# Miniprotein binders against q9h3h3, part 247

Target 1, 235 residues: q9h3h3
Amino acid sequence: EDGFTAEHLAAEAMAADMDPWLVFDARTTPATELDAWLAKYPPSQVTRYGDPGSPNSEPVGWIAVYGQGYSPNSGDVQGLQAAWEALQTSGRPITPGTLRQLAITHHVLSGKWLMHLAPGFKLDHAWAGIARAVVEGQLQVAKVSPRAKEGGRQVICVYTDDFTDRLGVLEADSAIRAAGIKCLLTYKPDVYTYLGIYRANRWHLCPTLYESRFQLGGSARGSRVLDRANNVELT
Short names: E, the ipSAE of ESMFold2; O, the ipSAE of OpenDDE; V2, 0.75 times the mean of E and O plus 0.25 times the DockQ between their complexes.

## First folded at step 16 (miniprotein)

Design WI70
Fold by ESMFold2-Fast, scan of step 16:
Structure WI70 (fold): chain B 235 residues (1-235), chain A 85 residues (1-85)
Amino acid sequence: as target 1 above (235 residues)
Amino acid sequence: DREELIRRFERLVRRAERLLRRAEEALKRGDLETAEELIIYALMSLKLARWIAEELGDPELLERVEELVERAERLLEEVERLKRE
């Protein structure tokens, strides 16, 4: 990823979304089949473009688990993109607040907790915990990237339906922790993804809205969630 | 939306109850580290549930949270006692 432009990163992300997904859909599949599915498709072994030695011979863009209540709602992404172009040409300041308002206006409300882990047992164990939480109804939907040819860390994305619902974001954090996840988590609204706003953008916007750190020792045991924009600890 | 908050409260309380049952099971088999983690996850859920009960101004919901918090704290004390043994 070093030396690649935002256009190259966006093209790679689009290719992953368009390639086939391996999906455990709890809306149509009995929960009793989850453990066998997880054993068949551990994310550390599923390869992005297929490999004779991996569980997949064909490309896989994402490995996903859909909860029983999962109902996709991306909002009006087309209207959001049109409004974003208008905002850029208007000369108005581009701030977190103006993006939040565009997202609300166009009902592009989903967001996700992100964790990055190296390929291996810890990744597979973390994904299994998240997948079980989704199937048990503690989380709504999640996906994990397959192993890239270049190596590097893989990402687990745990979605919430409304990034402006602070309690819902915190509730998802709590469920992720209860699934055994102890690493750093960052929360990103999907509006930033749809508009192609990544780290080091020209508007100096931080696409990360919240950070979660887990502390087991000391006086403050449990999850500590920080609102990055306001530098306020929520838990 | 009061009804939405009540549904969230019930989800968090049920999660805490499940975690505490698993913690008691871990304690019975001598797995103190797992028991401690599960108790802490339960307390995290109960912290959010308490916030909801306070927002709703419902003393009955608050009492349900307090009973589970006390249970979690008693289990945590037992973990600390067994670690010293």
Scores: ipSAE 0.486, ipTM 0.836, lowest interface PAE 2.5, mean pLDDT 88

Design WI71
Fold by ESMFold2-Fast, scan of step 16:
Structure WI71 (fold): chain B 235 residues (1-235), chain A 85 residues (1-85)
Amino acid sequence: as target 1 above (235 residues)
Amino acid sequence: DREELIRRFERLVRRAERLLRRAEEALKRGDLETAEELIIYALMSLKLASWIAEELGDPELLERVEELVERAERLLEEVERLKRE
């Protein structure tokens, strides 16, 4: 959230990960049940800490959809943390390239496209589109935050296996767009999350690696994807 | 991994085919805005598929992409023509 420290953001993320999740798992649940599940748990109505008037009375950390082929692999997070402490002690510059190398060495490669939307019909419609794309095999896995504050934005996260695989990152972007999503997207490697790279971090790093802007009209039609670390257009 | 690239290529091509089919339906209904949008999504998928076909060095896969690109471009020209009417 705006105005919070990196420590506060990390604590919120940890709490959400540890609280119960509402999951549609396409590996074990027929695709025909998705529409009913989406109607039961629209993200604009599911509350973070529960409410008698919402679909949930108990806390919910995330609402997630797992694709048929979803196979989670977080890599060697312990080795990553140890190497990170050694790097900070070494006095070597901390750059996007150095973090990329740590991630590769420890196989912490997953990342996610992020979109932030206000609670309401547009959020629920966007999530339904993403969820269908996951169940249809166009995306691997996605999650959306529950409603935590009045007027606060909610986030949809769409994961890819390897942030260094630019084609895979672009393929996910194209699938998100084909699902009807037109808002700004930013891509964050999970290594940045594990190492506490958020807004206003002390290493002055951009907290996201890629960004995607979509235009239907004008001189540039379709997605324009930028590698922010290297300032290179990918599309 | 060659097998992974082939699976990704097929996924992108199937997506483009579905999008173009929906675009043709929208065009028949006179929904030019929806047709244009779907064609742009299809072209985005086909661009990525062409990069995979080039990486695989397979002329047959590139030909399949080129045929779909040509179909998408013809539909886009038809949308532009109808907008002028």
Scores: ipSAE 0.524, ipTM 0.844, lowest interface PAE 2.4, mean pLDDT 88

Design WI72
Fold by ESMFold2-Fast, scan of step 16:
Structure WI72 (fold): chain B 235 residues (1-235), chain A 85 residues (1-85)
Amino acid sequence: as target 1 above (235 residues)
Amino acid sequence: DREELIRRFERLVRRAERLLRRAEEALKRGDLETAEELIIYALMSLKLAQWIAEELGDPELLERVEELVERAERLLEEVERLKRE
């Protein structure tokens, strides 16, 4: 039953990736146009399947902002998927280390910080902060889901090039916080997404590598990033 | 690798400088809560910049970070002082 839920999540993700995206591309568009674009496409109002009453009449899979230096490199996803099928057939243990090695071998290294927020002002404000950080060069690329379900949460994804580069992951966390984001963040390598491994997976793998919590007071002022697998706070 | 680390260091230091400038403006307006938050973001950036400077073994970069950390800590002390009054 857990596997069935993961299949449903994977199907939804695939559909979103294949539907049109609304993109602000800082490589070709002046930064001065960002505020107008954000006002035109607030994520709380953009609907997943289109609605005459929303900013879009046609389906939108994702709303994205590409930084000036953004150069997508998904690696060898086909090779990764083939190796994953072989691994499942082989009877070898499926562990975090095994998936990490598959990701490295096939150069599928990207990952993302995730935040889930209810539709409304706070979501739109958070997205605007993230989008500005991307356009200013503090983050590489980000996307936010459109509104698909009334009352359901939307997700902002902030990408890094290499999930094995711990410093890069922490630098992105720092930039997200500096953009005004205070909610819980979780970091997930894209290898888990490409293989359809979500929270409720049949292999009982935790796709979340890091958690980030932010607080202003106490001995842990600022961001506390936890290595989820080892239960170790990163210093 | 080295060139990428230097680029990251410069981004983090520039971020901290902007945050501290904004914190000083907030402090000038009497917005202690915003000032405190911005200083903490600056210190987070400087912590990562320090790790990069240590990795590069560059005492000049370490000194640049230390100067900004001292500035941030002085601003935090000023925030705490104003909160008491």
Scores: ipSAE 0.361, ipTM 0.776, lowest interface PAE 3.5, mean pLDDT 87

Design WI73
Fold by ESMFold2-Fast, scan of step 16:
Structure WI73 (fold): chain B 235 residues (1-235), chain A 85 residues (1-85)
Amino acid sequence: as target 1 above (235 residues)
Amino acid sequence: DREELIRRFERLVRRAERLLRRAEEALKRGDLETAEELIIYALMSLKLAKFIAEELGDPELLERVEELVERAERLLEEVERLKRE
């Protein structure tokens, strides 16, 4: 059932947020220490719940890098959640436009580019590239999931301040590509995450706003960013 | 708003200039694949800069982007020429 799947995914996300994070904070740590930190904590080896054979013996929810200029602004998440409950109780239609309006009203504007990669060298290399871009000031903040007990793909999240600012979303895409990332990217506003909008949501909403595809060869060189709901190419 | 767009424009142009300098160095050492990749990243950055210049309606900013696009295209032609050899 769609409801149960969305609740399960939301519970897992909340547990990860509550567990300890491994953070490289460029605001307080010299950039010269990044390579050693990345070597110590490759995401393919850091385990979600700890393992004597891994870099961590204790649970890790996320591995994150904060840029020197990073200033978190989550908006009014409590007000958003209260308004969401009221909206569901009201019986009014739940659409992408309604969620966008809720997010704007409560200043919950951040969003993220997502990439899903299997545990291994390619994941660790991609994360290292993203982490360096963050420390160099080309991106603001990023995080990557640790390796789950069951295996499966891990996710790298690269954040932007305002999902309604299409130029900012596109600037982050270009910086991700310049960091050497060639895989498929999808963009999700944090309001969808806070409200439990996943692939199996009750309202049948597309869980992401944008898609980025990258090609080096042929006539379509560079990235192509698509607005998934409207099928409109942004670049 | 206008100030923010100008700051973004300058950031994108500086990124493109840095990428093109790295591409020229890769080309000098015969690393054609890296040079091509860096030129494409520079062109992506310049495409966004062009959009900002058009939004601002500033022909001087547009000319700056067009000059860098021309430089990037010349480098890409050189890469393609060397790949044929």
Scores: ipSAE 0.439, ipTM 0.815, lowest interface PAE 2.9, mean pLDDT 87

Design WI74
Fold by ESMFold2-Fast, scan of step 16:
Structure WI74 (fold): chain B 235 residues (1-235), chain A 85 residues (1-85)
Amino acid sequence: as target 1 above (235 residues)
Amino acid sequence: DREELIRRFERLVRRAERLLRRAEEALKRGDLETAEELIIYALMSLKLAAYIAEELGDPELLERVEELVERAERLLEEVERLKRE
């Protein structure tokens, strides 16, 4: 948002990760229970810090759906952060290639497609589509932010295991589109999140690696995915 | 990992088959816009499946994709024909 520093954004992300999550875990819960769970916890109504008038009375950091085959692997985040501190102290150039190499060395490979939507019916409908795709095995895992106290856009994050696996990134994009999602998507590797690469960062890096635009009409129907770091079309 | 690529291929092909079945039902209902959209999603899935088949070097898998692409293209032509009416 306008006026937020990288430190403020990092503090907010840390708080959300540490607060309780509302999780539909398809590894232990029958798929038949998903529709009732989605009706109970629509993202537009779940509040970040709890409210007597909302589905939650206590704070909620994230609303998440885990697929049946989901196996989390965050890699060596501590080693990544130590190497990042050393790199900054060294004075050597910070580039997309340098960050990619740090991520590979420390096995911090996961990433996510992001979509930002205003609270309301369209957000809840989009989340329901994504959640069903996860439970049906088309996507591995997804989460959506709860509604902030002052309002503002909410974010849906759809994860892939390896941001260097371009085919896997494109497979996830295809599955998101098949779930009925037509809005702009951007892809961010988790290494950028851990290292505080946000909009207007100190190193002037693009905060996302890929961008997906969808169109149904015209000669170029379907999804157009761009590699923003190298300025190359993937589709 | 060849087995992971095969699982990914089968997932994409199954997705395309489900989307084309849904498109055929939409077409029967006269819902041309939904049918067109579902066909486009199926074609996107099949394009990725083709990349995997080529990576695996398996002509049988590529043939399976080509048959589904042909079916999708015929359905899309039918949608375009009905829209002109």
Scores: ipSAE 0.384, ipTM 0.783, lowest interface PAE 3.4, mean pLDDT 87

Design WI75 (at its last look DockQ between E and O 0.95; V2 from the best seeds 0.81)
Fold by OpenDDE base, look of step 17:
Structure WI75 (fold): chain B 235 residues (1-235), chain A 85 residues (1-85)
Amino acid sequence: as target 1 above (235 residues)
Amino acid sequence: DREELIRRFERLVRRAERLLRRAEEALKRGDLETAEELIIYALMSLKLAKMIAEELGDPELLERVEELVERAERLLEEVERLKRE
């Protein structure tokens, strides 16, 4: 249980978003250069603050890969935040439905599949598979956190354009699995990130909408995607 | 948007076809584990393609998915047979 408050995690995420990113942009860079870029900047070796001996000398917030079809659309994040503050002041009940309506109203619909991996070969291999899938047009955009000083787990984020499009969420899961990723995946809308809603938040909201488990053997082969809000399997 | 659903369908089908070709190549070289994994990935894509075809109510798209599912299942049966030998 990472004992960090939701507020601390939000502050760290915002600080990382403001630092320089290492980006491979498939719209401007030939796909043939991806392997050299991955070899130059393995996420297990890229450090958050540019430690001596790391591939980066300057701070890095994220390592990212943009696909050919990537178009940044964040919606009205400022309007969303203002509406959220007004809602808290009103004393009205806050539900997952309330957050969904806020997200729709302000066009903040992006979400991401998350995987947490320890620094090392497995992380770098997983990232290489995801990066290739993005460059090949199977996924639109992904990012990975750099190595922290404490050597904690790193996170890979694979984005979808609309967390309300269940089919799109499932398509991204299938593409992640086809890239060779077998670990637990959790899906979190960006609206929850922008509002600082993490585990153990004061509103008792679950920030995870979907969970994906992968199995190769047995009667149910493939991904099992669970809707956490309704406790229903979608696959 | 019907056109968007068709584009998504075609992407899933192309993915499945590529995975099945790779699975056949893995079988030819005796790599049964890789073949099985690739077939499972193809079936996942085909399941989603089937959902789209059903939503569109298009019998031609459904038939195309069913043919690919049958191909994937035959390949899986062959892998399972070879693993038992």
Scores: ipSAE 0.821, ipTM 0.935, lowest interface PAE 0.5, mean pLDDT 92
Fold by ESMFold2-Fast, scan of step 16:
Structure WI75 (fold): chain B 235 residues (1-235), chain A 85 residues (1-85)
Amino acid sequence: as target 1 above (235 residues)
Amino acid sequence: DREELIRRFERLVRRAERLLRRAEEALKRGDLETAEELIIYALMSLKLAKMIAEELGDPELLERVEELVERAERLLEEVERLKRE
């Protein structure tokens, strides 16, 4: 969110990652159980810290679906963080290219398509579509935030293995659209998240590499993916 | 590598074929809006498959994509025709 500091956003992300997750793991759970699981844990009703009347009495950090082929690889995050600290103290310029090189060097390559939706039917429907695409093998892994105590929009994150693999990023966009998602999507490499780089950072870096807009009608049909850094359409 | 690109190409083509099959089913039940959406999703998948075929320089893969694009375009024309009726 625009009103939060980078430290606040990083602390929130860490807390969510450390709290329990509700996971549908297609590697060990039959696909036929997905509909019941989605009905039990609609993201608009699952509360971040547990509330009377919600599906959960205990804190939930994320609601996630793992695909059959999902194999997490976070890379060398500790090495990345150490190199980032060294870079900041070195006085060398901090640019998108420098961060890309740090990410490649430390194999911190994953990234995610993000969509922000208000709590309600549209969010739950969008999440169900994404979850089905993951279980069907069209996407690798996804998660959605629970409903915050303070309210506000929730986020669906759809991950890809390698943000430098433009085709893989575009494949994920295509699968998200085929799942029925029509809203604005933005793509952020996890390297920016691990380093606490959000909107309005002190280095004036745009954490969004790609933006996807979707239209069904008119002369412009389908997904238009923009490379934000170069202002060039990829599709 | 080349082998990985071929695997990705096959996944995109399979996705397009499934979407076009679902679009034909939607057309059969008169659901023109769903049919149109599914055809557009199929074309998006085929656009990516074409990029891979071009990178591989494989005319057989390119031909497979072109045949599916032609099928998708014919279905889209049918949807547009029925919407005007």
Scores: ipSAE 0.547, ipTM 0.851, lowest interface PAE 2.2, mean pLDDT 88
Fold by ESMFold2, look of step 17:
Structure WI75 (fold): chain B 235 residues (1-235), chain A 85 residues (1-85)
Amino acid sequence: as target 1 above (235 residues)
Amino acid sequence: DREELIRRFERLVRRAERLLRRAEEALKRGDLETAEELIIYALMSLKLAKMIAEELGDPELLERVEELVERAERLLEEVERLKRE
């Protein structure tokens, strides 16, 4: 550990990416098997390293559901990272617009809605709703972190193809809400993740592009989505 | 891309129609909370569909959305009326 929390978090995320994943792949698995799979592997009980009494005996990095139409495309990540290093030595200013241009140039356009929930029934229920939405074709791909030994909050990531496509990002928010999710959602383009740019970063960039807040009652029912980069409401 | 916008429109409308049918079923069994939630989710889908119809400039698509919005709003009024009883 170099004592820099953002770099430590990036290393932990890369380790989880390289460990085995538990995957329900709708492209090869009948939808009728989903409920049994969800019951076998609730995210509040699947442990990161295979603790005694958990349903997994080996480490699990992520639990994921791939939709019928999921077509993976990370883009030119290596070229992105090289261009990022060159940009940092160039003396040019590093801004949200710079990151957007870099992501477009290298076709690293995916992003994700994030929600953080404590282990337990609420998390497992939320994950089940998201997983069903993915299998039904309302969302393309989602993943959830396993339970850490420390028992901290877990994260559900719901991916979209293109963070520059505001309508597509809003459509995903709507699908998440229709799955019964009422908590705060934040949206992070994958470019920030691949470059290791987290909330506490030395460039003072805000890696959260959008926030979604949901209200069931009152006159403003539904999602209110704020664009953090431009300080405007999209909905 | 107009073809992609039309595909999104149709997806959002199909979702809204399914949600409204489920809301009507919930209302039949007296589950007013579930009915209300489903109607709100339908209205969220219709809001996005309306934005697409307006961008496409297609009055037929806009009319389809407005008919569903009217249906959703009538159903929501019925749910609210029953909750007051």
Scores: ipSAE 0.694, ipTM 0.897, lowest interface PAE 1.2, mean pLDDT 89
ESMFold2 (binder alone), look of step 17: mean pLDDT 89; pTM 0.874

Design WI76
Fold by ESMFold2-Fast, scan of step 16:
Structure WI76 (fold): chain B 235 residues (1-235), chain A 85 residues (1-85)
Amino acid sequence: as target 1 above (235 residues)
Amino acid sequence: DREELIRRFERLVRRAERLLRRAEEALKRGDLETAEELIIYALMSLKLAAWLAEELGDPELLERVEELVERAERLLEEVERLKRE
């Protein structure tokens, strides 16, 4: 039941990664072209599997913006998976600290801030803000899911190079907020994705490392970031 | 390394300066809500810049952050004053 759902989510994620992406690459494209590109490919209208009435006739897995300094590094995912298998058979405890060490050893360090928004103007506006922040050098890279056939919420992912770099994670959060984003954000290391660890896993691990909530009014102003693993507020 | 920390510090400071300039523009056109938001974003960036300055052990960098925080607080006081009117 829970296993079935996790397998379904993993299959969908893999299909999206393998399907074509629509990319604005600031390393090779002038920043002045961004507004036209955003107008051509609003995420609320780009369809997952293509439709003659949408901006795309063919499947699109992700819509992405690469910053000028973006240099992808997925690390040694195969080595990570082999070490994970060895850990499971070793009988040693499987904890957040153990996974963190595996990720460090195999250089699988990337992570992402996630926000989920309903299709529509607010999603497109949020994505435009994030895309501009990436092109301006305030964020490194981001992607947004296309509109699903069944409807539902779409996700914007804003990546950082190293989930163990707490300040780097917080720098990304502050840049996301400065881009006008006010909704709940959650931060997930990619190591959990590569190991197939989702919310309802048998090891009772929380794949969400940080949560960010934003307030302008009251006694607490700005971003409140919670370290989920240690139950400590960072800001 | 130290050079990387300095580059990150400068990026956060430049972000705060841009946000404060945008806040001043919002204040000029009477958009108090936008001005307040931009000031808060600037203060968030400055808090992280202060942490980097402390990590670098450089009092001159901390002084630069302090100066920008004072500017942000003055703008925030102006927003609060205008909201009461």
Scores: ipSAE 0.463, ipTM 0.830, lowest interface PAE 2.8, mean pLDDT 88

Design WI77
Fold by ESMFold2-Fast, scan of step 16:
Structure WI77 (fold): chain B 235 residues (1-235), chain A 85 residues (1-85)
Amino acid sequence: as target 1 above (235 residues)
Amino acid sequence: DREELIRRFERLVRRAERLLRRAEEALKRGDLETAEELIIYALMSLKLAAWVAEELGDPELLERVEELVERAERLLEEVERLKRE
């Protein structure tokens, strides 16, 4: 679209990461406490900048659930940024393959399945399902955005530790579906987020690597996961 | 690598077993739509488990997956039969 929209999305993402998070950490909190925590902080009611009528009076950037085995590893983001600057200056083509090489070289491998839902019961129900899957060990870590004043859709992000591990990406998709999620899912590697690859980017790259569509009827039951770079079905 | 693949295989198989158990309970309650969904989720998990077993090169693990796939297919046939009347 235009540079203003891309710049706005990047600024919003950075601000959310810097603001406080509401976290259920299964590494230190008993699983039996999850239902009470979910009831206290339904994402449709938690406000981005605080509100006397919401569960939070202060800003909240993300609502997150960490699995029992969760071990953060962001890789060498500093080295990635330096290499990215050099790549842009070099005249070398900027392609999905080149970005994949940069990510591997600097160990910036994490990525996430994204789903966008309107505020309300369906969002809260979907988040509860995802959170339970994380606490039960079916998913590693997830977060959901708080509610903006204007409404709009909120996003649930379900992370995997290595976007080049195709089976791991598919395993996460399967777990999301088993949690009752039927909407379109798209998968974005964190390297794209760090490098500012959003919609209408100047390099004309698709901002996601994989797409998952789900159906129960017909001869093609289950998830259809598409590799967007190669336009080939994985399932 | 190998140890990671074995853990992944066991996780996928255990997921399928739990889903099929829940599907059998839904079927007993006459909740055909829920039973169908759970069976489809189980089959998705088993497909991935089969790929892991193939990568591990262990025919015993493939046999475990095949047994669960047959169970899932039998349950799905029963759901389809009941939906027809």
Scores: ipSAE 0.470, ipTM 0.829, lowest interface PAE 2.8, mean pLDDT 88

Design WI78
Fold by ESMFold2-Fast, scan of step 16:
Structure WI78 (fold): chain B 235 residues (1-235), chain A 85 residues (1-85)
Amino acid sequence: as target 1 above (235 residues)
Amino acid sequence: DREELIRRFERLVRRAERLLRRAEEALKRGDLETAEELIIYALMSLKLAAWIAKELGDPELLERVEELVERAERLLEEVERLKRE
């Protein structure tokens, strides 16, 4: 458990969600303003808790870009939490299928592709590519973490509406790759985040559903997406 | 539903067309690495579009995808030819 417990990760996630966000909202802001906004708030320079020397003096939880058609629907998270508590006390097996069913029942369907990058030019370049794809309508919503005081990798999250819609998950992967992203991607449904399914979870569940690897060489060029639980290639 | 699948198909096809236009521009300026990447991204979009066309059982939509795949393959052959020079 060496400091990466589900409890610690959930607490950090909740704190970030509650702190102010820096948002470029394409529903109300012209696309022509995006490049200036990206220059003002490069994620490698925006600090988590604020600093006089950074673009922000106050805490920032996330830096986000909302697409033109963004219409948030988080589902019934409270009902999900109550059902989860009941499931845990019932003694019934806790499996990926059980979690999927809880998510469907409570309409908590969103999920995200995750990429982890060190602070620097590559992170800022990757985020700019993702942000442009969102504003152009190729992706729906994305966010990136600010720079932590401890130093370490930052995360870019690219959201899809429905983790059970495999085609939608694959469309997002394709758009991320077309934005110039070549690193490893993993896909996590938000239900796992709400229920505290991280790397160190007590049920020993894989914390992500899909993995995407990109290659230019060989006979099979492009993105390869693996269903981790079933060990089946989707592409 | 059918309407949603058609909208997704059109989005993927439009993405592939834009990527192929950018690839042609990269080829014109001699940027073979960028051209190759853009062609591969276009083919990825077209693979998903083909899956939708097959799900819809629509041979006209599949034909549209096949025409763009042929265009992408011709551009990729040109990239490979220029790399050898």
Scores: ipSAE 0.429, ipTM 0.812, lowest interface PAE 2.9, mean pLDDT 87

